# Miniprotein binders against q56419, part 6

Target 1, 326 residues: q56419
Amino acid sequence: MEGRTLEEVQEEVFKRHGVLVPKKELEDLAKALEEAGLLLTEKVEARLKEEEEKLKRERPMRLAGLSYPEGEREARAFLEAFRASYPGEGEEARVLLMPHLEPSRVPEVYGAALAALEKTPPPERIYLVGVAHRPLKEKAAALPVPFQTPFGPALPDLPALQALDALLPFELFNTPLAFREEHSLELPLFFLKGRFPEARVLPLLVARRSPELGEALKVVLRDFPGLLVLAVDLSHVGPRFGDTPLTRTLAEEARRRDLGFLERLAEGEPEAALAFLGANPTRIDGVEVVASLLPLLRERKGKVLAHRLDLEAPTLSAVGAGTLVL
Short names: E, the ipSAE of ESMFold2; O, the ipSAE of OpenDDE; V2, 0.75 times the mean of E and O plus 0.25 times the DockQ between their complexes.

## First folded at step 23 (miniprotein)

Design t23 (at its last look DockQ between E and O 0.78; V2 from the best seeds 0.00; counts 0 for: pae E 2.0 > 1.5, pTM E .545 < .8, other shape alone 14.28 > 2.5, unsure alone 43.132 < 70, SAP 95.755 > 70, end hemmed in, 6.2% free)
Fold by ESMFold2, look of step 23:
Structure t23 (fold): chain B 326 residues (1-326), chain A 83 residues (1-83)
Amino acid sequence: as target 1 above (326 residues)
Amino acid sequence: ERIRLREPQITVVVTDGKRYFLVSDPYGVYEKPLALTEGGLFLLSLLEGDPELARELREIAERLAELGVRITIRVEDGKPEIR
């Protein structure tokens, strides 16, 4: 369909700037691009297929030893420390909103999620819905394989995943590579698997809002009841995210947007929560997930258990995280 | 021969008066990013057929360099998004 020759690039540079880039320099760039996996060549495609086939068997831990301990004993102590960071009681959740931000940045927010799970009867399965940080071929995707954790593999609920796939107007199992490094599933899953070691998982990603996903999940949840988890972060403000440096005013706005969003969700009014954000000026991360899952959030009332807008001092920026039970 | 690109992840690094662009496989399969100067990023943008991309990334990097911060920008569907 598309593409450019190196001669076309050379000619365009000369046209725009009067400089003749040597052909060898362009050839070296093309070679470097292929070695970085950025060209559509047979060699690159073969390497990508190999990695994709590995992910069709299992999803290994990527953040062990970085965001959480690799060993099971240390991982259990880690969970206990996070629960202790939240001094309150939880509430039973049918739907849990929790972050996917680095756990050490918002320990009490993850602690609040653990407190909610403590009050929640062990589910047969968990519908874990994260935010795709890598491209998906469709609006949403799943990966129906075991996800490794320090507590053992989180096994997929294959019957529920197959039922979901059958109801969608697109192939659900569409982009295995997008799961390879997806922390929005891995970080919440560590906490969920640690608390509910017997639960099976539906690991789902949303890239773009899909009303079809929410309608299909509503049907699947009738026959395959379980815990629905929205693994999303909230406001992203400051220079790292395209704003001016974080000020008291910008931080206050981000908190107001975060809490207003969560409170409207807690009132069972997800459409109002989305409308409250308008153009989403503080870049709340979970908008596409909430917009996909409207049928599952309507009329479901609950409580905000925790919130933090966490400062990234090196970037003069901040990210919000919260815990909501419905 | 025509060169066809995969959509990259681009990390803009702005430190100590230097700007460069780490360009990588969007799925992280290839672990070593390609470090490009502004000139290299422009050539990449021409290979994509979208020379405006390099200008947009440079403008973001210049604004943030004045503020003394490090940034990461991701390109999705041909649009830069600060992450």
Scores: ipSAE 0.457, ipTM 0.788, lowest interface PAE 2.0, mean pLDDT 89
Fold by OpenDDE base, look of step 23:
Structure t23 (fold): chain B 326 residues (1-326), chain A 83 residues (1-83)
Amino acid sequence: as target 1 above (326 residues)
Amino acid sequence: ERIRLREPQITVVVTDGKRYFLVSDPYGVYEKPLALTEGGLFLLSLLEGDPELARELREIAERLAELGVRITIRVEDGKPEIR
């Protein structure tokens, strides 16, 4: 969009509200916006470019010492504790759906993912598809650099990433800043790298449904076989998400939506899973990811290993998480 | 001079019966959010070309304040998203 002038804004306010905003107040706002990095000035553009250039080399840990231990020894103990939180056995996964929620909120769901990974032969590569919680320039993106973990760097599969880029109608390597703090990749990657230290990774983000991504990945997976991981959460309900405080009725609806979605995926009916959600009134996070990956999910039968609707008591809100193998 | 805005991340904060808006870098390069009043947020929405955004955020903030619950709502592209 063409930028507006302060005079144009002043005129619009006057026209709409009959109030003349002092020019100084608009200037003070513009200055505050620049200081917050919200104006595209030369100084802001230079700083953004510097941060983008850093992300061309590696993606540092952002949640180490917060969501998981920074040290390798402590990180290994963390993995074992999470595995122990799930009393069941896993199944071999060709596709793994797992959460990206704060691990401490849903330990047994991550434990179920680890149980599945125990039954899965070590893949050469992992296609890790997360949710973009930040704006992307395109419907999907990738960051072709090492991701730091307590277990060492997760190295990108550059040949497979390049093959994927070549099949997409848009530039795959867009919006590197969206990866800087994206937890939907970092949190699952901790568990994946801990279990499969030698696997290369394709870190992918989806902002909006891209059928082209699923079709391209289906071709790439033939030449570059690997484990597909959907790092997605489920329902988001309560005041944090614009609902009333969590009630039994709201929780039952969230669980119904989550389980109904996962069960249809487990039956190999991803279109039926999407159709079941309709307008997605409980805000299942993984919808755009699943909608993008339909060609890879069709006719694959699997099993739901775990599900939890976790209450955030301070906000009376809840988030659904699940683990599914296909 | 024409002002070019980055797409901001807007967070409605309701606490202790008070509401305020935090406008931040969507990518966290700039760590300090800008706290705005409803009036400031309105002016921001005019700069972005979406005058309805400030109205939607006010309605959300009012509803949440009535619930007496401390929450943080992020709004992206005029829609509330939550981390």
Scores: ipSAE 0.623, ipTM 0.816, lowest interface PAE 0.6, mean pLDDT 89
ESMFold2 (binder alone), look of step 23: mean pLDDT 43; pTM 0.261

## First folded at step 24 (miniprotein)

Design t24 (at its last look DockQ between E and O 0.41; V2 from the best seeds 0.00; counts 0 for: pae E 2.6 > 1.5, pTM E .455 < .8, other shape alone 14.637 > 2.5, unsure alone 48.037 < 70, SAP 104.625 > 70)
Fold by OpenDDE base, look of step 24:
Structure t24 (fold): chain B 326 residues (1-326), chain A 103 residues (1-103)
Amino acid sequence: as target 1 above (326 residues)
Amino acid sequence: RIRLREPQITVVVTDGKRYFLVSDPYGVYEKPLALTEGGLFLLALLRGDPELARELREIAERLAELGVRIVIRVEDGKPEIVTGLSPEEIREALEELREELEG
């Protein structure tokens, strides 16, 4: 959208409402917008560029000491406790779907992911595909830098990332600021790095469905084999997401949607899984990721290891989480 | 011409009033800008999207009926409810609003 001048805004307000907004008030608003980093000035552009340049070196932890322990010893105890929360045994994964929800909300679902990882031979690389909870310039993006974890840095697979970029019709290395605080990568990466300390990582974000990404990844995976991880949540229902307070009926519908989605994925029918959701009335978070990765999910049979619809009592809302192996 | 970034907008309902916390979507700038409905309208006009203010108000009205505070992302001129935020992140946004209103 082309921005307007202060004078154009003043004229428009007068035209619509018959009110003359003082130019000073608009100038004060413009200044406040600059101070909040919302007005693109030379100063704001310079600061944003500086933060982007920092992300060319490494991605620091943001959730250490909050969602997981910062110290390695404590982090290992954390992993063990989460694994213990799932009483079952895992299955070998070639594709792992796991949550990115706050770990304390769904410990047994993360425990199921850890159980699957115990049965999985150490991969050379992990394709970690998260959900962009912040705007991307393109449908998908990657950040080709080390991600810090309590277990040391997760190092990028630069050759595989470059091969992927070369096959995409857009620049893969876009919107580095979107990775700065993205928990959909940081949280699953904690568990993955803890289990596979030597694996390189391809940290990927999806904002919108990109069939091109799935086709490109299918080619790249032939030359650069690895574990594919979908870090996605399931249904988001209740007032925080625009619904009425959680009822038995709403919870049953969320569970039905979550399980129906996961079961169809487990049968190797990702298109059927998407079709089952339709307009996605319970707001399954992972839809755009799954839609992007269809070529990699087709005909792969697997198992649903865990599912939970977790109530957030203060908002009477709930989020679904699941663990699926393929 | 003014160039504006697409903001993250937190809708806050308190004391029967609606406020909008407008912030950097990437958190580089930590302090949000607190706006009234009038301020949000002016922001929408500056962006060249006068309908944005209407859409955000309609969402805020609906959410106010539920007594819920929520974060809205504006992408391609369309408001979207931000998922995956913790209660703590929402609380932090409210604290930031209070600080801005008291300052």
Scores: ipSAE 0.706, ipTM 0.852, lowest interface PAE 0.6, mean pLDDT 88
Fold by ESMFold2, look of step 24:
Structure t24 (fold): chain B 326 residues (1-326), chain A 103 residues (1-103)
Amino acid sequence: as target 1 above (326 residues)
Amino acid sequence: RIRLREPQITVVVTDGKRYFLVSDPYGVYEKPLALTEGGLFLLALLRGDPELARELREIAERLAELGVRIVIRVEDGKPEIVTGLSPEEIREALEELREELEG
């Protein structure tokens, strides 16, 4: 509830445990908290406001040189290498599900997405729907600014974003800072911008399922047609996610859940896909996005092009990634 | 009065000890603060919500009961913990915590 003074904390600890915490130790903690940006001081608030104002103008690359090359020439070669990692041919996508996991860990899954994009007519705009890894003020959010890529800026579709905002029962442009480090948009966008350099983008995040978002997007897509991309990962299993160490049995269950989910989506049965997961015991990351977008997924049949359950040996954990075209 | 922001907290369990990496929820401040259970309790009291530390203690206990351990690898003289944070971030946080405990 309300903040405390250092003296009030000293008193509470003494009453609870009979120990007097030195004031210097509390002062050192407070200083460390400010240096970590965890105090509501004028200094911290000013820095947060400054970062927010930068994001209201553009969203810079944060993963260049880490997950993909910084230079345009190297980035184009990178795309071609990823396409080559998937030896098959794609299929035209009206809806594309692709991962946001580190690209080098699942190269053929991203390659399958590129293969699908090769068969897809260049859209006027891309509805890029990721998963919020930082708190949103509402169930979903957007950031209506250029996202920088090695291929130039991905420009926002401002009219479509404004139309979407007008249809929602909450403010769509609600949490700029949540986009600052959001890799579920940046990583897929690298691949999408590389293949569709002229497409505008609606960069969207889902924190919690919103049926209102799906209904609003169905209306907006009628007036502003484009490619719908669900940028989601699948199962998350192992100690990194609160489980026991990964076993063959747990990995097989995660793979079975991933594929069963994707296959039901491919049959045009998103409600059945959600029902198949039940309480979502392998923590499929895409479930909140799918649950939000049901009106856009019903009766769209398609194909699962790729899947991998990526093993993280150091953490004894795994994350699933897939490519689905509808 | 000290006013706090809601932190992002990562529980680290290693060698039977529990640590809490506490950070800016939006990543504007990139260096996390490593706290012991006692430090986290002090944070919760400064916030006016002493239940936070108790709840996270219970989570850490459940992880220990499941036999979950963090894997540490030493490669080319560098210890690494892979938890979704970079090995450098984990090492720095643990080194700072170790210095506080030994000072």
Scores: ipSAE 0.377, ipTM 0.669, lowest interface PAE 2.6, mean pLDDT 83
ESMFold2 (binder alone), look of step 24: mean pLDDT 48; pTM 0.294

## First folded at step 25 (miniprotein)

Design t25 (at its last look DockQ between E and O 0.48; V2 from the best seeds 0.00; counts 0 for: pae E 2.1 > 1.5, pTM E .557 < .8, other shape alone 13.721 > 2.5, unsure alone 46.135 < 70, SAP 83.516 > 70)
Fold by ESMFold2, look of step 25:
Structure t25 (fold): chain B 326 residues (1-326), chain A 81 residues (1-81)
Amino acid sequence: as target 1 above (326 residues)
Amino acid sequence: ERIRLREPEITVVVTDGKRTFLVRDPYGVYERPLELTEGGLFLLALLRGDPELARELREIAERLAELGVRITIRVEDGKPE
């Protein structure tokens, strides 16, 4: 928060190591930090403001050509291929839990979500709740702008978003930059927009659990009914996440935690699902979202349609993904 | 004049015992990371007022050295994720 002078740094290095760093070397570091956007200078602040103002008008596709096709025809075929990767039938969802992991890694899990959407009447709006992978200023955030997709823009439900903001004890719209690269919204939205092209969207992110968000959403959903989507991944295990290399024992534990969590959610017992995880030893990604949304998950029974713990061979790590309908 | 830093995202890359500390803004507006040596990382940590961060990142890098694994740490309040 509070900065240092170059002279203070120079003095500290001398005290700790007996070396006098030339002031020019520290000035060169400061310049490099500015060029990397890491200083709060007028130049950096102007560029950040420019990017922020752009995001206040629309959120462009960032993963077209990387995670899904850019063109509508190819994107439609992509959806069909994913549906085909899940041979089962879906069930109607009022709440859908689906992943945000790279789609090619868990095709049948996304396919299961598409199967559920086939059984779900087209909603007026979708409450899309993802996991913030970038810092938020508050516990949660929204970006009330069109999100571009290969199927056209997903339009924001501005009245519902404004009603939500009015009920929260914090600023909901104050971190636009956090949405710039946020795949936990973009990847699920591709599938949702492809299936429900007329639905408006409330694009929401959770960084830290917020009971206030769940209570506010319960009120907003009464006046603005729609589909609630928890766009979350499950266990994260292995060296990429601070563990020892993936072993069969660690993978079995991750699968057990994933399925036990999903099964308790499917019984309408979200508090029990959270308690089952304890300190969350396999780092299930969905915990903060579920903990925020308890009032919307209680007593709502459903079914786990799919699960995969997907191996990242280069990192000896794995990530879990699942599809749950309530 | 006091230097005010934004909260960085730090990626530790260890390959063949060599450590690279890639530092960038956490929102990706500036796409090119700043590459720092361990000495540069220590100076960055002092500029932030958090010399403990440099020590913690070096310890993480050493635990991961034999695996050649890339790990990204987002620094919001002086503690790694």
Scores: ipSAE 0.463, ipTM 0.785, lowest interface PAE 2.1, mean pLDDT 88
Fold by OpenDDE base, look of step 25:
Structure t25 (fold): chain B 326 residues (1-326), chain A 81 residues (1-81)
Amino acid sequence: as target 1 above (326 residues)
Amino acid sequence: ERIRLREPEITVVVTDGKRTFLVRDPYGVYERPLELTEGGLFLLALLRGDPELARELREIAERLAELGVRITIRVEDGKPE
């Protein structure tokens, strides 16, 4: 939308409410918005461009020391502890669905993912498809740079990324700033890099369903075989997400939707999984990712290894997480 | 001069019946959120050409105040969901 002038805003408030907002208050607001980087000025545009230029070289860790250890030794101990939290054995994965929620909230779900990775031959490359929690210019995006991890940089598969870009009707390499703090890639990548140190990565984000992405990836995977990872969470329910506080009924509905979604995916019926959710009233995070990857999920049978609906007690809200192998 | 606003991330914080709106850079380049009152958020919505945004956010904030809870897309401690 084209922005308004301060005078137009002042006039509109006066017309609608009969209140004359002092011009100084609007000027003070505009200044505060600029200082917060929310107003596109020359200074803000220059800073955004500088940060974009940094992201052309590498993507630094943002959650090191917060969600996982920064040091390699401590990071290895972290991986082993998470693996230990899941008492089961994994299965070989060609497709892995795993969470991107804060690891400490759902340790056994990440542990199940690690168990699956133990049974998976080291891939040459990992197609890591996350959820864009920030606006993208296109339906999907990629960042073709090294991602920093405690285990060293996760290097991009540039040939495979270029092959993917060539098959998409939009520019794949869009919105680099969306990757700067995107945890749906960073958190899964910690676990993936820790287990497969030599694997190249295709870091992909989905903001909106892109059937074109799934069709393009299906072609690319023929020439560039690898592990497909869906880094997605499940239901988001409670006051943080616009619901009432978590009740038994709300939790049962969230679990029903999460498990019903995962089970249909495990049966190789991704369209049935999406249809089962309908309008997605419990806000399953991974819907747009799954909807984009339908050609890669069809007819693949697998197993649900773990599921948890984790309560955030201070907000009486809950987030679902699961691990699925196909 | 026409004001060009970026699309903000808005968090409604309700503490002890007080409503605060945290308006953030969606990409976190600017790490400090702008704290706004309902009036400030209303003016922000008008600057964006979306006069209904402030109404919707007020309704949400009122509902949250009744529950003693805030709406956040992200956890305050910087841990993601």
Scores: ipSAE 0.573, ipTM 0.792, lowest interface PAE 0.7, mean pLDDT 89
ESMFold2 (binder alone), look of step 25: mean pLDDT 46; pTM 0.235

## First folded at step 26 (miniprotein)

Design t26 (at its last look DockQ between E and O 0.09; V2 from the best seeds 0.00; counts 0 for: pae E 8.8 > 1.5, pTM E .280 < .8, other shape alone 13.666 > 2.5, unsure alone 47.103 < 70, SAP 74.376 > 70, end hemmed in, 3% free, placed apart)
Fold by ESMFold2, look of step 26:
Structure t26 (fold): chain B 326 residues (1-326), chain A 81 residues (1-81)
Amino acid sequence: as target 1 above (326 residues)
Amino acid sequence: ERTRLREPEITVTVTDGKRTFTVRDPYGVYERPLELTEGGLELLALLRGDPERARELREIAERLAERGVRITIRVEDGKPT
């Protein structure tokens, strides 16, 4: 097609499909796409800059009315319904592993987390560690601002965040925009704030494993005691994630890897949990967070309260979620 | 798990002779009407078969890609059954 003119392209289209398209309309389309693309990029960049400035003041709810109710009364009833979906009793948690998957997909798993929180003394602060779904400038990040919830703002623990930043070999407050739509913090925070309305929060994201983060957090937790929450999902299997369609065998393997991982964590053996996964063939989401937090997980024994591998029928795929107390 | 945020992109949709392009940024969606009558195969032929125009459009796409914007063109025959 080297050297063809627009007229030659028109001829080929007409020969192939019997449709004649005027040259001027094709040129106008090219100009419109160019102008729209340039203007769009400028508008997107300006809006992202505005959103970043807003995020330096507060992090608004993004999922109210979508994943959980916006109104406080309805939100309280929502929590009660989720607690009721788990018929068991919880255990006191010093460390809680809970999902960040859409709550309606795994209601009993979130219910188990609520049951654990019922047995947990109100902490002064919550170290909420999620999984970055957008790139961070460093291995980990925090956003030291109030996160809005239907139960009021979750206030940042600024002294603890400053202490953590001072211990890290990189600036902790490095990627505000990564928090804008980060559901791995927002969804667990809804449940945590509903149960502990006065706790301050350290909203943390991990993009890549950071041994430095775990060592620093161990020091900070001694000076600033609180609840450590790992907000992570488990296996991701099926075509949405690069596999063949979900089979019974693949689902059974995913469940076995999820539970084997959780059980080893519950025995206080986080290195064994990671080794059990090997190359992580079912793509357990929590690996980078666990690998970052080894010093906080070693020798802490606990209990797996719930697990579910949730099927996504339209995609023939599945995602695992669990609740672990340590 | 929630789907990841979609990156900025331009999508052209053709339905029953009405054409729009849709621009999705990380925080919203914008639509703009197109005043054209060609179909998707005609657009594809232009992009592949006119090397000077294809080069110009590729350069524009490269500049947009460097800024995190991707252009895609989709043609659907939305005629009712």
Scores: ipSAE 0.013, ipTM 0.251, lowest interface PAE 8.8, mean pLDDT 77
Fold by OpenDDE base, look of step 26:
Structure t26 (fold): chain B 326 residues (1-326), chain A 81 residues (1-81)
Amino acid sequence: as target 1 above (326 residues)
Amino acid sequence: ERTRLREPEITVTVTDGKRTFTVRDPYGVYERPLELTEGGLELLALLRGDPERARELREIAERLAERGVRITIRVEDGKPT
């Protein structure tokens, strides 16, 4: 998208509204945009580049002390408490769908994921596929660096990441800044690293459906076997997401869509799961991830272990979360 | 010189029928948000060459204001959704 000059904006405002915006007000806006890091000046570009260079070494924790404990001892107690919140037994997972929502909102759903991980043999590597809540340059991205956790660093599987990159029609190692604060990787990774301390990780983000990613991963998984984790939430309904305040009807529709999506995935019918959502009016966030991973989800039967639609009372909004094993 | 603008994270706050738009660095490198009026958001959209994004956000804010709901479409509290 080509930016406009201040003069072009002044002319356009005058054409649209008959108002002459003083050039000084546009200059003041441009300065405020620079201070917010939104105007690409040499100074802003230099700072962004410095932060990108830091992310070439490691990805620090961002949610330690907020969403989970920073200390290892406290973090272990946190895992045990979350596991205890789910009264059921898990199933062995080859594919795990789990949430990335704030853990305190859906403890039993994370507990169900932990229960599944208890029945899962320790993988050599984990393919962790999250949702990009920030813009990516490409449809998908990876960050090939250690991710910090209370249990020590989650180390990247560089050979498997390189094999994946070589099979993609785009550069996989794009948009490192998108990983800086991405919770869809950080939150699931806490639980995964706590359960499988020796597993290497492939931290992947999906912004838009990439069929190429699923086909490439299917090839890579032959030479580099591992656990596939879809870190996705379900429905996002209410005022935070552009709806009316949560009603019984809206909550029932969100639950119907969440469960209908998960059940079709559990039957090994990911295309039917996507078709069931249609235009996705309750905004299941995992749609682009599932659409990218179709080749890996087909014909795999599994079980829905948990589901919750959690109310955020201050905004009268709700988010769905689920745990599915395949 | 043509301004090069990053795609901002935009949040809408509706308070007593007044709409305030908060624009941020989408990657959180810059922590200071910029609060804009509707007019300021339009100027931002024009500077970016993306007038449709400003329209979508205004339409969301209008629908919320009509419902009498004080809603901050904030990514509030640092709690991820």
Scores: ipSAE 0.692, ipTM 0.847, lowest interface PAE 0.6, mean pLDDT 90
ESMFold2 (binder alone), look of step 26: mean pLDDT 47; pTM 0.297

